VH-VL binders against Diadenylate cyclase (dacZ). Designs and how they scored, part 1

Every score and structure here is a prediction.

Target 1, 269 residues: Diadenylate cyclase (dacZ), of Haloferax volcanii (d4gzm5)
Amino acid sequence: MAALSELLGDLVADVDGLFLFTPSSSHYEQFAETDVPTVVIAPENTVEAETFVELPLQFQNVKDRIRFGVEGAMEQSIVEAGDTIACNVGTFGGDPDSLVRVRVEENMRSGIYDLFANSRADPGVIRDVFEVAIELGKKGQKGEPVGALFIVGDAGKVMNKSRPLSYNPFEKSHVYVGDPIVNVMLKEFSRLDGAFVISDSGKIVSAYRYLEPSAEGVDIPKGLGARHMAGGAITRDTNATAIVLSESDGLVRAFKGGKMILEIDPEAY
Positions, changes and structure headers below are counted from each chain's first letter, unless a header gives other numbers; antibody chains are not in Kabat numbers.
F, E and O stand for the ipSAE by ESMFold2-Fast, ESMFold2 and OpenDDE, each averaged over both directions (binder to target, target to binder). V2 = 0.75 x the mean of E and O + 0.25 x the DockQ between their complexes.
[cut] stands for letters that were removed.
Atom coordinates printed by the task and the answers are left out, and those that the model quotes come from them; centres of patches stay.

## First folded at step 1 (VH-VL)

Design A01 (framework fv_acasunlimab)
Fold by ESMFold2-Fast, scan of step 1:
Structure A01 (fold): chain C 269 residues (1-269), chain A 122 residues (1-122), chain B 108 residues (1-108)
Amino acid sequence: as target 1 above (269 residues)
Amino acid sequence: EVQLLEPGGGLVQPGGSLRLSCEASGFTFSSYAMSWVRQAPGKGLEWVSGISGSGGSTFYADSVRGRFTISRDSSKNTLFLQMSSLRAEDTAVYYCAKDYSSSWYTDYFDYWGQGTLVTVSS
Amino acid sequence: SYVLTQPPSVSVAPGQTARITCGGNNIGSKSVHWYQQKPGQAPVLVVYDDSDRPSGLPERFSGSNSGNTATLTISRVEAGDEADYYCQVWDSSSDHVVFGGGTKLTVL
């Protein structure tokens, strides 16, 4: 064990910080012996680390996990641009079996951490909506690929900047995302055009809302359809977060402040 | 290889409590919903409880609601079932089971634990 | 509450075809999954999403689902196929996993 700590110290001697993704107690103890500043990035702080960044979604893409951890550490002033870190992360199936060396750069402030930590809606609500979008992307609905547009937070302004396409099945109801039956209903209603509007606390305010697509003031890649343009536009004009499932390419994308922040492949989940 | 290991089981008096555990390995634990399924001696399979990959959503059969609590610990890759106010009709082999592809609800199970016998008797 | 109905037992001679039914209201609109359980063992998934097979399972196992009845079909039955078989759905209206009562397959 002491000899192993010495070996680990040699491997990370020239880094400014060590990022441990979902470490076991034994891994955490081994790296703590090296005196390198250590950050734990995990869904829960079960190892009772002094420096902890909560991981709200189990990103299957290693680069997304690293970018989330780096951005979170930068926002908490744990690391700064110019630092070099070593990330203990899973290359094969999520087990922390690899060390990845990363130079921290200012362009790594992509907004991924901000999307979960500083959005108007509660972090758990944003996570729950991502889980619904990922399941829809993986399974489709009734054997068919579907698209969906979820607008999360700032619901009063969102409703004022939209119009109904059809009768709202959630009118006068008080149901919340994260409730099993409500999540099933969201998947079933995704087959129709329009947006779901979800409140700061996760209440389903409406389905079937039309949002005007607009490219002005929206930072969005070329070739994306009306749902993506509408998501970008509404987040430019409100404090809402938009989560979009593309029917054509099957990817889930998130928008905040008129910008595309995150793109994930449900097939990896 | 994917493995679900259920250490223990036990004999408990009616009205008593017992906690079951299921140790998972060989997959990204928090990416999959998990369930507990029980089978009374000589009877069929009965779904008891389910939990999303994040732990944010929990589900219970009517027969156990308010008495059983499902939980998970991602740092230990372990699923738990805390059982309270146990009744003779809770006597069964309890299996932990992994959902095939879902992170927030249970659909169907690709891997099962070996089963843990719980006997509720005076 | 949603209910799945299976015959309690089915008998078949070696080499013949066994058919195990699973009845449910509009079950054809749901995805049906099938498990095999041998005495003293945990269940094993043999068919999922109505008709798909897990890797390594013999082609003799197949499934179908339409209307009010889903069926597990085991062709060229072997003595080793003797077991209890359970159908299962996820009921979207209650978000409950529902199992059928089980069918004991006897190979005579």
Scores: ipSAE 0.005, ipTM 0.381, lowest interface PAE 17.2, mean pLDDT 83

Design A02 (framework fv_acasunlimab)
Fold by ESMFold2-Fast, scan of step 1:
Structure A02 (fold): chain C 269 residues (1-269), chain A 122 residues (1-122), chain B 108 residues (1-108)
Amino acid sequence: as target 1 above (269 residues)
Amino acid sequence: EVQLLEPGGGLVQPGGSLRLSCEASGFTFSSYAMSWVRQAPGKGLEWVSGISGSGGYTFYADSVRGRFTISRDSSKNTLFLQMSSLRAEDTAVYYCARDEYSGSYWGYFDYWGQGTLVTVSS
Amino acid sequence: SYVLTQPPSVSVAPGQTARITCGGNNIGSKSVHWYQQKPGQAPVLVVYDDSDRPSGLPERFSGSNSGNTATLTISRVEAGDEADYYCQVWDSSSDHYVFGGGTKLTVL
């Protein structure tokens, strides 16, 4: 075990930091014996690492995992632009560990860490909404593709900047995202137009909202449809996060502050 | 006919513990969030804790966080408040209340229990 | 933390109109609810969502909410309206229900 950790130390002696994604206790112990600053990125700090970045969503895209870890470490001043890090990740679906070298650059502050860690809604709420959107994207409803628009957090302002398209089925309900039956309700109601409005705590406030943002001022790629424009614009006017499932391309996109921060392919999940 | 019945409070020494219960009837219990609201003698209403219909989310006032635990049992239509590390300032009438959703914002209390007196005294 | 401010007392003659205010920063952007509490009794909802009344409540009770002040208005006040009145909002930033300090309405 000591000989192996010495070998690992030699292999990574030229990097400024080690990023370990969801390591086992034995794996963490081997790398922790190296004289290189080590960061653990995982859903829970089960290995009791001194430097830990919580991973709120199990990103299946390795690039998204790495960008999340890098932004989190930069936010905590663990690494800075110009540093070189070694990332220990699984690169193939359910596959062996690999070691990826990355040079940290300022443009890697893409907002992905900020989206989960510094949004008004709890990271777990944002994660749960992503999981719903991903499931909808993978399965559709009754064999048909479905689009959906979820506005998460700052719900009081969002409700004031919107109007009802139909009767709100949640008007007399206290249901929360992450509840096992909520996915069934959200799938049913996703067939109709409008936005779902979800509170900072995850309560489903409304379905069927037509968003009326005060300014367009969004920074999104051309060619995205009305749901993306509405979602992006509302996040410019409020402190909400928008999560959008595209019916046409099947991708899930997230917006904060009027900008597209994250794009996920549900088929990878 | 909506009813919320609180079967009893008590006298407890400082640092002690007590569990309050609220028995609900006349509505689909699991469809409603529930709250505990207290009122110290001669003082105003203070929200203490809330729980979602599913029980998956709980909320606490800063004054009771870490000392009180709200829970519910849908099979018994019963709401609970487990109070620990009780202080003299926790002396109050405790009301359970049904949390009705507001269409524009959260929420108001449309039905209240009769209240149960908790006295924390040496 | 969000704070609601009410006058501690309001006095009104029978048959006159009582106005009880509830002050809060940008309270007009929130939904305000009002409760009546008589001595020894649990609170009773009298106005919800700024201006709506529960079934069976007299039309004499009404509410408004704009800017930094919400108001409960009781017209043609009767002796039976003498009670403590509390305003309440939901504060989405803290996920807390917030009550005002209460106003004692005296009818004399």
Scores: ipSAE 0.006, ipTM 0.405, lowest interface PAE 13.0, mean pLDDT 83

Design A03 (framework fv_acasunlimab)
Fold by ESMFold2-Fast, scan of step 1:
Structure A03 (fold): chain C 269 residues (1-269), chain A 121 residues (1-121), chain B 108 residues (1-108)
Amino acid sequence: as target 1 above (269 residues)
Amino acid sequence: EVQLLEPGGGLVQPGGSLRLSCEASGFTFSTYAMSWVRQAPGKGLEWVSGISGSGGSTFYADSVRGRFTISRDSSKNTLFLQMSSLRAEDTAVYYCAKRYYSGRSYAFDIWGQGTLVTVSS
Amino acid sequence: SYVLTQPPSVSVAPGQTARITCGGNNIGSKSVHWYQQKPGQAPVLVVYYDSDRPSGLPERFSGSNSGNTATLTISRVEAGDEADYYCQVWDSSSDHWVFGGGTKLTVL
């Protein structure tokens, strides 16, 4: 083991930092024996690392995992633009089986970390909504592709900037995203037009809300439909986060501050 | 295209003070750690002081600690070295330098042309 | 405090290989950087992280670092390589950058 730790140390000796994504205790111990500053990026700090970045969503795309870890480390002043890091990530399942060398650049502050860590809603709420959107994108509803628009956080202002398209089935309920029964309800109601409005704490405030699909002053890619424009517009005008599932292309996109921050392919999940 | 400009040195009496400046262009100044390195006439390079890109950390050689203060103004892309209680042994060409990656372990990839500081009566 | 030791001078004929050493206790565990300085000019980075080369520099410049000695190697030496060469490390125990005393390379 000592010999292995020495070999690992030699392989990563010329980097500013070593980023370990969801390491096991044995993996962490092996890398912790090197002289390279080590950062653990995981859902929970199970290995009790001194430097830890919480990973709220298990990104299946390696690029998104690395983007999140790098931006989180930059936000916490662990690394800076110009630094070189080695990322130990799993490309084929649970065990970290690859080392990826990355040069940190200022344009990596894309907002992906900010989307989860600095939104009004708790990171777990943002994650739970992403998981619903991803599952809906993978499986559809009753075998048919569906679209959905989820507006998360700042619910009072979102409700004031919207109007009902139908009766709100959640008007007198106190249910939260992440509950399996609630997730079933969200999938069933996604076939109708309109937005779901979810509070900072994850409470489902409303379904069937109409949001104006205004793209003025919104930074979105060309060719996206009304749900994306509405999501961009509402996040421009409030402190909410929008998560949009496209019925047309099947992709899940997230907006904050009038900008598209993240694009996920549910088929990768 | 990437450059550091040091707009001239000075003559100062022993015990006096002098502020050096270094103007950066061609890169995102606020993200890169900066250092001051000096070279006495006919002598080798001596690291003097460093400041992190985030601005949160400053470092000083033992010979200047308590007398010199490194600072930066990222809105003006300018690095400063405030020198006080100057002594004859502080006479040197002072270079500002950008760290290659901005981390503590990184090389200095871009250097200013140097500013001569002479401490004499 | 950590100390780096360089020979004061090294002489080589044009076309030969120059080797400039930088001695330090367990220097092989540190990352060594090398600078070239010509008279009246600012230093120029020629090798960093023991053996990496900045873009645009000739492949004639290379480096190694093992045990107690780091080495800058300049193959097929040209008259224009005549300069002072400095090694450098970061000493994490003192939070100091440390330079070697410098080596004057003379091309005869």
Scores: ipSAE 0.000, ipTM 0.359, lowest interface PAE 20.7, mean pLDDT 82

Design A04 (framework fv_acasunlimab)
Fold by ESMFold2-Fast, scan of step 1:
Structure A04 (fold): chain C 269 residues (1-269), chain A 118 residues (1-118), chain B 108 residues (1-108)
Amino acid sequence: as target 1 above (269 residues)
Amino acid sequence: EVQLLEPGGGLVQPGGSLRLSCEASGFTFSSYAMSWVRQAPGKGLEWVSGISWSGGSTFYADSVRGRFTISRDSSKNTLFLQMSSLRAEDTAVYYCAKEGYYDAFDIWGQGTLVTVSS
Amino acid sequence: SYVLTQPPSVSVAPGQTARITCGGNNIGSKSVHWYQQKPGQAPVLVVYDDSDRPSGLPERFSGSNSGNTATLTISRVEAGDEADYYCQVWDSSSYHVVFGGGTKLTVL
């Protein structure tokens, strides 16, 4: 790590910001005393960094990790389009083993930061739903591939724009995502048709909701099925976030504002 | 009963700082998003800042971004607004508001007057 | 930046129906909430999610939302309904809560 620290130091005078992904305390201390803005991007602020961006999901794709950090820094007015930054990142999500020089461009506001940080639902709720979808994509349910549709946030409007396909097992319950037993229930019920509706706070409002698929005003990749069209359409019409696990290709996709923001391969996790 | 209590407010010079507090009771504070909404004398409602139920997401109006910081302490059932670099145009009654299940503000504090003048 | 437009004032006679409009681009795709504010008091939620009414509020208050216009309807208006009324949405494109400019309802 010493060699990487020395190389990073050589870039300080020519960059507008330093982006440290999951740094050690020792590594962070070395750079925190420079006058170049230093941003720590990590799941927890264990190094007590002055400027911190919470990484809600440990993206295995380096590009997604960098996009998240850049968007977060732009949102906090730490960097802006035209700036040059140096990123200390791990190639496969581990300890930092790579140095990447990035020119910040306006097109880096792709919505990946907003999907977690500026959605109606808390970032932790969105993360917890992603983790359920990723685990389902990797393992299936009872050895079989499954698809799932999770609608997170703005639950009142979502309920009004949907209809029940079956009895709602959550009608009189006050259970929340992030509880291990509730995650088991979500996986079990993912074998059945319909969407899960989850509130801003992570309360499971309903299972088995029918959402009408529509491609009008929705930016979705060609060839995606009814779950993706329904997820796109509901996020066009509400302030909800949709997280979709495809049974056919096994990928997890997220929609907000009628646009596909993120695509994750569960096999990478 | 469900209520939001806003102690504080006061007179501050331009460029000064002030922290507002809002104490919640009668509901599970940690389950709901909260906002600050202000109203200048004789003017309409203007949303200032919002915070998610866990404090993991914060949002700011363009007019206050970089100057105001919203935070919460769920162990004390208290919402805060740290205001810095105050300007005359920040003079207003500041309301804390609980975001209901459908992003509506169903419970409001009584409001606290902040006056920014010399 | 998303903008909500309300008429600055509306006048109505007691017992009649008042209609207060809230204009916004494609507002029908958003959830609209309505607040009543009397002088010296905090706002009170009177309609949420376009047309739903909080428990304990009179059924005289109702709402609708389609296309580019949301409407607050107050039937059988009483002197006590005189107040300022504000519409509100969450704009996901800017991540901001947006209020209309307010409408002063005068009874008589």
Scores: ipSAE 0.024, ipTM 0.491, lowest interface PAE 7.3, mean pLDDT 83

Design A05 (framework fv_acasunlimab)
Fold by ESMFold2-Fast, scan of step 1:
Structure A05 (fold): chain C 269 residues (1-269), chain A 118 residues (1-118), chain B 108 residues (1-108)
Amino acid sequence: as target 1 above (269 residues)
Amino acid sequence: EVQLLEPGGGLVQPGGSLRLSCEASGFTFSSYAMSWVRQAPGKGLEWVSGISGSGGRTFYADSVRGRFTISRDSSKNTLFLQMSSLRAEDTAVYYCARGLRYSWFDPWGQGTLVTVSS
Amino acid sequence: SYVLTQPPSVSVAPGQTARITCGGNNIGSKSVHWYQQKPGQAPVLVVYDDSDRPSGLPERFSGSNSGNTATLTISRVEAGDEADYYCQVWDSSSDHVVFGGGTKLTVL
């Protein structure tokens, strides 16, 4: 496999780093023969790479995968603005089948890595809430589109900045997001108005919370409804992360610090 | 009532091995992650190891990796810590506790003293 | 390796308020849990998820967490509150549970 490693070396010889997204063991070993600094971006470090960035959500959009990997590598001082990297990603599913050349710029710190790695709530909790929102977006509830607002982390402050719209079915429960049974509960309760409030550790604190929508200090695209405005506002005022499923367009969006960080299409999943 | 009982403990020589056990009752054992936390005499709490509810994932502190193995038996509602290549620095009271990543530690076992000495 | 720093001791008079700090880089982005340990006993959970209290615990125990410092606050301190207090987080980047070094609370 020396000839193949030489060809791979030629393709990436003029880059400062090589980013491998979810490589198989055999694929990783082929690239490990090159002298280019290599970063593996995957949910688990199964290939035992020396430089690894954990991928908390398997983004189906290639742009989001690259954004996450680049921001993670910048945060860990693996690459810096001005560097050129080659990203080996899968565009048609399965093993990486494409090579994308990217020049790293400071404006690529969009917050996507920070959203998962440095939010108040644990990264896995944020990932689990995204998975619930994606599932709701794909399947709806009883075949109908639904909207949902999930506020994750800093639950005590979030509860103090909101008011109840109805009785809280989770008032005396100790259940956590990521449990399949709890996901069924969230789906059943998603048709009612208000926000779900989830703790830093993933405990479901409340359903049916009203949050005031507000535009001041919120960086949000025009035309988005009250759930998005409320999510932006609460993340401006607290250390919480907001994950919003739109009933009208079916997209899932995430907010942190009053800014929209991520937008994903559940149908791609 | 929810409780954890640690029936064992003991004295071992450096380089020896010992297995600790922790018996759970009052809750659905297989639904909860479990951990081992130790405390050397007169010192603070140090996390040792954790295991997911299914047993599919295990986690270890750097000081014990390769020497200790955490495991569980859901049919017996029992958590285990197999300790090998023991050192004097491993001398501590070992607590089992319910919890790991997305949870706090509650309840705790009563603690089991492990002394590594010649 | 992620490190949590606590003062080794804090002294308060009965009926006053005790504040025990837990310092960590960007700890406000993590969930902090607090444990009370009395001599010869296993630790007992007193605050979880930064500010929530277990059922049956006195309301005088409370917590906060922001920036680089988490704080356990014990109001109207009683002699029975004398104990060692430990803060704890999960560090997802290393997959490790991290405890603070502990703070001995003395009620004089």
Scores: ipSAE 0.000, ipTM 0.401, lowest interface PAE 17.6, mean pLDDT 83

Design A06 (framework fv_acasunlimab)
Fold by ESMFold2-Fast, scan of step 1:
Parts: structure tokens; C-alpha cells; sequence
Structure A06 (fold): chain C 269 residues (1-269), chain A 122 residues (1-122), chain B 108 residues (1-108)
């Protein structure tokens, strides 16, 4: 095993940092024997790493995983632009099986880390809403493809910048996203138009809110529909995060500060 | 002009009950979240309770949960705080205050009532 | 529960600049609001959303917020600025307002 440790050391000797995504204890110990600074990126710090970045959503796209880890490490001043890192990630499914060399650039601060870690709402709330959107994208509702618009955080301001389309079924309730029964309600009510408004803590504040679509001052790709424009606009005007499921292409997109930060394919999950 | 008017204070014995009221005018009452904030003599501000514009969501500080009930009556433009099982440490000036939004998630308090003194002593 | 820390007092001479700090874990990711309370009066909002001022308030009042510290800055201090100042945030984990302990500004 000493021979393996020496080989791993040689493979990463010329990098400034080593990024381990969801490593096992044995995998972590093998790489920790090298002199290269090591960062663990995982949902929980089960290996008790000295340098840890919490991963709030299990991104199925390797590029998004690496983007998140790099941006988080830059935010914590672990690495900086110009550094070269080696990322140990899973490419062929299962445990980390690949080593990807990446040069850290300033343009890698795309907002993906801030979307979860530095947004008004807690990372777990944002994760829970993504999971609802992903499941809705995979299964649809009542046998039909659906679209959905979830506005997360800064709910007071969002409510004042919107109007009701119908009676709010959550008006007299104290329920939170992440609860299985509440997730079923969100999927059921997605068949009707309007946005869901969710508080910083995950409380469902309202369904059926109308938000004005606007492309002015919003950085969104061409061809996206009214839900995406509304999500972009509200995040431009508030500190909320918007998570949008497209009925047309089935993709889930996230907006913050008027910009599209993340795009994921529910079928990969 | 936004106004929040609180009636004069009260003296109550430990274990007693008291209901505070706050009459609102100058804005669409049901469109804004409201809060109660208290201040013990010579001490700092402590948030006590909050309620959404519709009254559908209520929030309480741990120190008062189970003893205090916040409510509102949109037909009377009035905010209430029903206090029960009062203790000496509940002695404070109680302020009603208006948030800028329907729900408190980005909350600051843009207008405050004059405050009403609640004294809990034997 | 989230905790905000303020110095209990700050002294400043008339015409000088007063700085009142509000410490909190990763407070730069939150919106910080500031209230002024003069003796015998209700609190008055003087800065909201880190750096915005309510209509009608003097431009001498400004705010900043980054990292673990938010700061209320009062330029060209006047005797009438003597008051207690409180910082406040919204705590997303518990859905309630959190106030700092307050800072007494003395102008002498």
C-alpha cells in the first residue's frame, strides 16, 4: 500500500491542490499522505477533513460538481485564480474513478456556490425545492408534462411584487418544503398557473402568484418562456432565488440576481 | 401618514393576563406583516411575536411561546397581543411595529407605535 | 439562535465621525438594518438593507456589511444624534427578527 501512496503522490506532485468529491475513508487517507493540500467536497464531512466544502445538491453533471467545488474553495481562500488543481470525481458512475486536472480561473466564480451557500434561504431549502422540481420534471403531474416556478426566499418582498391568480391554499397553513406530503401538494398544485412563494426557512407562503415577465436587465438565454423571464425579473428586483421547470424542454434552471446560474436535466437524476 | 396607536399601559400581577392592542391607520393594514417588540427598563430591544398580512402565519420568540398569542382583525385595522401566565421578566414597554412586506422574510420595521408599558409585579 | 454583538457604548466629539459595529457569523450574507432610539421615544429606522436610507433621513447616516461585521457610520455628528443604536437581521433558520444588544452613542 506504500507503493500505491507513492504512485498517487507522483501523479499529483505538480498541482497546487487536490479536490476529493465524496471520498471514502481509505481513499481520503491515501491522498492525504501526499504533500498536496487536500480539499474534501461532500454532503457531510464524514472523513473529518481539515479543509471541507459542503455539497448541498448531488450534481449529476461532473462540470457542475467541479464548478461548485472550485468556487467554494475560492470563496474560502483555499485556492485562487492561476492555481492548478486535480479533481478526483466519479465519471463512470459510482465511486470517484477519475482524476481531472483543472486550471482555476476567475470566471469560475459563476455564482453556483453563492446560489446555495450565500443566498437568503438556507442551502437545505434550496436543495429541497430543486428535488421537487427534478421529480416533477421526471414524472410530470397527472400524466402530463408541467412547468413550475418556485421563488425561494425574500418572500415578503416577492409577495408585494406579485398578485394572486387564485385563492391561496397555504394561507392558513404552516407547512414546509421537504415534508413528503407538502411535496405532493406542490406537485398537485403545479398544474395551475402561477408561482409558488417559499420563505427563507422553507415555509410555503403561497401558490398561484402572478409575476410579471421581463427581459429588461435580465441575463437569460434566448427562447425561454414567460416563467423563466418572470424568475429572472423577480431575482433582479429581490434577494430571492428562482427555480424554474420548463414545460417545453423539461430542464430545471435557477436564477439569482437576474442571472441564470444553473441548468440541470431531471432525466439524469 | 402611517400611524400605529397603542392604548396606555397596564399593571398586572404575576400569573395574570393582559391584552394589548394597536390601532393602525394610513396604509392598507392587511397587506403588511406586523410585529410586537419589547424593551425591559434600561435594556435592549427584544422581538416577541410576528404575524403575516392575512394572519395566516404567526411567529413567536422562545421566551413567550405558549403564553402569548398574536392576532389581527383586518375589519378594525387592529393588532393584538394576548399575554397570559405573565412573569416579572415580562415587564417592558411593548411596541407594535409594521414591516414593509406581507411576510417577514426580508424584515425590517419601518414604522413603530409609541409603546405601552406593561408592569408585572405584586 | 443567531446572535448579534454590539459594543455597549461609543463616544464621539461633535463634527467627527462615529462608527458602530454589529458582529455576527457570516453577517455579510444577511441584510442588516439599523434603528435609532432617543430617550423616551420609539425606535426609528435609519438604515435598511445594509446601506439604504429611509426617505427624509440625513445623508450623514450610512451603512456597510461584509464578512462578519456590519457598520453604521454617522458623519458630521450632531448633539441630536445622541441615542441608542440597534442593528437587526432576519434569522432564516427560525423565521424571526434578531436584534443586537444596542450601542449608546455619547456626543461630547
Amino acid sequence: as target 1 above (269 residues)
Amino acid sequence: EVQLLEPGGGLVQPGGSLRLSCEASGFTFSSYAMSWVRQAPGKGLEWVSGISGSGGSTFYADSVRGRFTISRDSSKNTLFLQMSSLRAEDTAVYYCAKGPYYYDSSGYLDYWGQGTLVTVSS
Amino acid sequence: SYVLTQPPSVSVAPGQTARITCGGNNIGSKSVHWYQQKPGQAPVLVVYDDSDRPSGLPERFSGSNSGNTATLTISRVEAGDEADYYCQVWDSSSDHYVFGGGTKLTVL
Scores: ipSAE 0.140, ipTM 0.643, lowest interface PAE 6.0, mean pLDDT 86

Design A07 (framework fv_acasunlimab)
Fold by ESMFold2-Fast, scan of step 1:
Structure A07 (fold): chain C 269 residues (1-269), chain A 122 residues (1-122), chain B 108 residues (1-108)
Amino acid sequence: as target 1 above (269 residues)
Amino acid sequence: EVQLLEPGGGLVQPGGSLRLSCEASGFTFSSYGMSWVRQAPGKGLEWVSGISGSGYSTFYADSVRGRFTISRDSSKNTLFLQMSSLRAEDTAVYYCARSRYGKGYYYGMDVWGQGTLVTVSS
Amino acid sequence: SYVLTQPPSVSVAPGQTARITCGGNNIGSKSVHWYQQKPGQAPVLVVYDDSDRPSGLPERFSGSNSGNTATLTISRVEAGDEADYYCQVWDSSSDYVVFGGGTKLTVL
């Protein structure tokens, strides 16, 4: 084991940090023998690591897991732009089988950590809605680019600050985001105007809502279209998170507290 | 450190085609939207085309739509502009430019290439 | 199509303040960026998001944007500030990046 610890030390000797995703106790102990600062990213700190970033949901892909861990560590001032880290992740499932070297850059504050960890709604609900927006951005709907506005969480207050543009197909439904059939419906109905309103638990409360936020200003880049302005403004007036797919540029953005917290290109996801 | 390099342009006959390239270095290329901006001799700046960080979303000025195609190759950190059906009025210095923030092409342009002269003349 | 209007030229004495306007319908609802271009050179971003400056640029360059007019203000003008200046917005309704016609600043 001394020989292995020496080899591991050589492998990560020139990095500023080591990120372990959901490590076992034995795996954590092996890396703890190196002199490199070690960060554990997991749903719970079962290995009792001194530096820990909570993972609020089970990410299935390696890219999201790394993105979340790096951004969380930056938020907690564990690492900063210019640092080089080594990420121990599972590329073929959840088991850690790979070591990925990453240079931390300021643009890695993508907003994914804020979106998933700090939204009022359940992280799984946020993920499911985000994936629908990404899929719509990648493929469009019925061969055409589409825009979409999803308001997630604090649904009662959102409904009170909006009005119907058309009949609500979900009015008598008790369906939840994450159901494959419901996700197909969200994609299909995104071709029409208005916002989707989704509850903290993922219930689809309404489609076709015209948002009526207060007249106060919001901290949103000027020149973004009506969906972005409405989504951003409603998040200032409520505890909801807005996820917006732009028909014009194809980007997915998220807003919380009247501020843009995420901007991502669906094709890069 | 952060720079955009445009290898030379050219002289093309009306109706001809030409591909411009712009090589990025010193930053994470795929994290930024990019634009092509042209300037005819003695004239002002005219936006030609924009592309998102991943390359999925592309946008064009009316004057070039259907004739020009913007694309990018993140493995080579290179932005391209494929020009076809060239006209005399396309004669200009073509600049590639990086959007200063995020994957959108529309946030001010903070890094510019040196410019590539394209002359369309018989 | 959205149009930005700039005066073709502005003249100012060294040490004085130059003001270059950029007119557009409801331009205050858009983010305005300003570029400096010297002969034979690529444009240089001097003001972004109405009033912010890139790192390393002199504090003499400032901007404002409200209603139908955005303004680039260059205080304590130097001979080296002589250049063409362009304002620029993104028009979300057309997805176009729009430039003004440019203003030639002459330092007398």
Scores: ipSAE 0.007, ipTM 0.428, lowest interface PAE 14.8, mean pLDDT 83

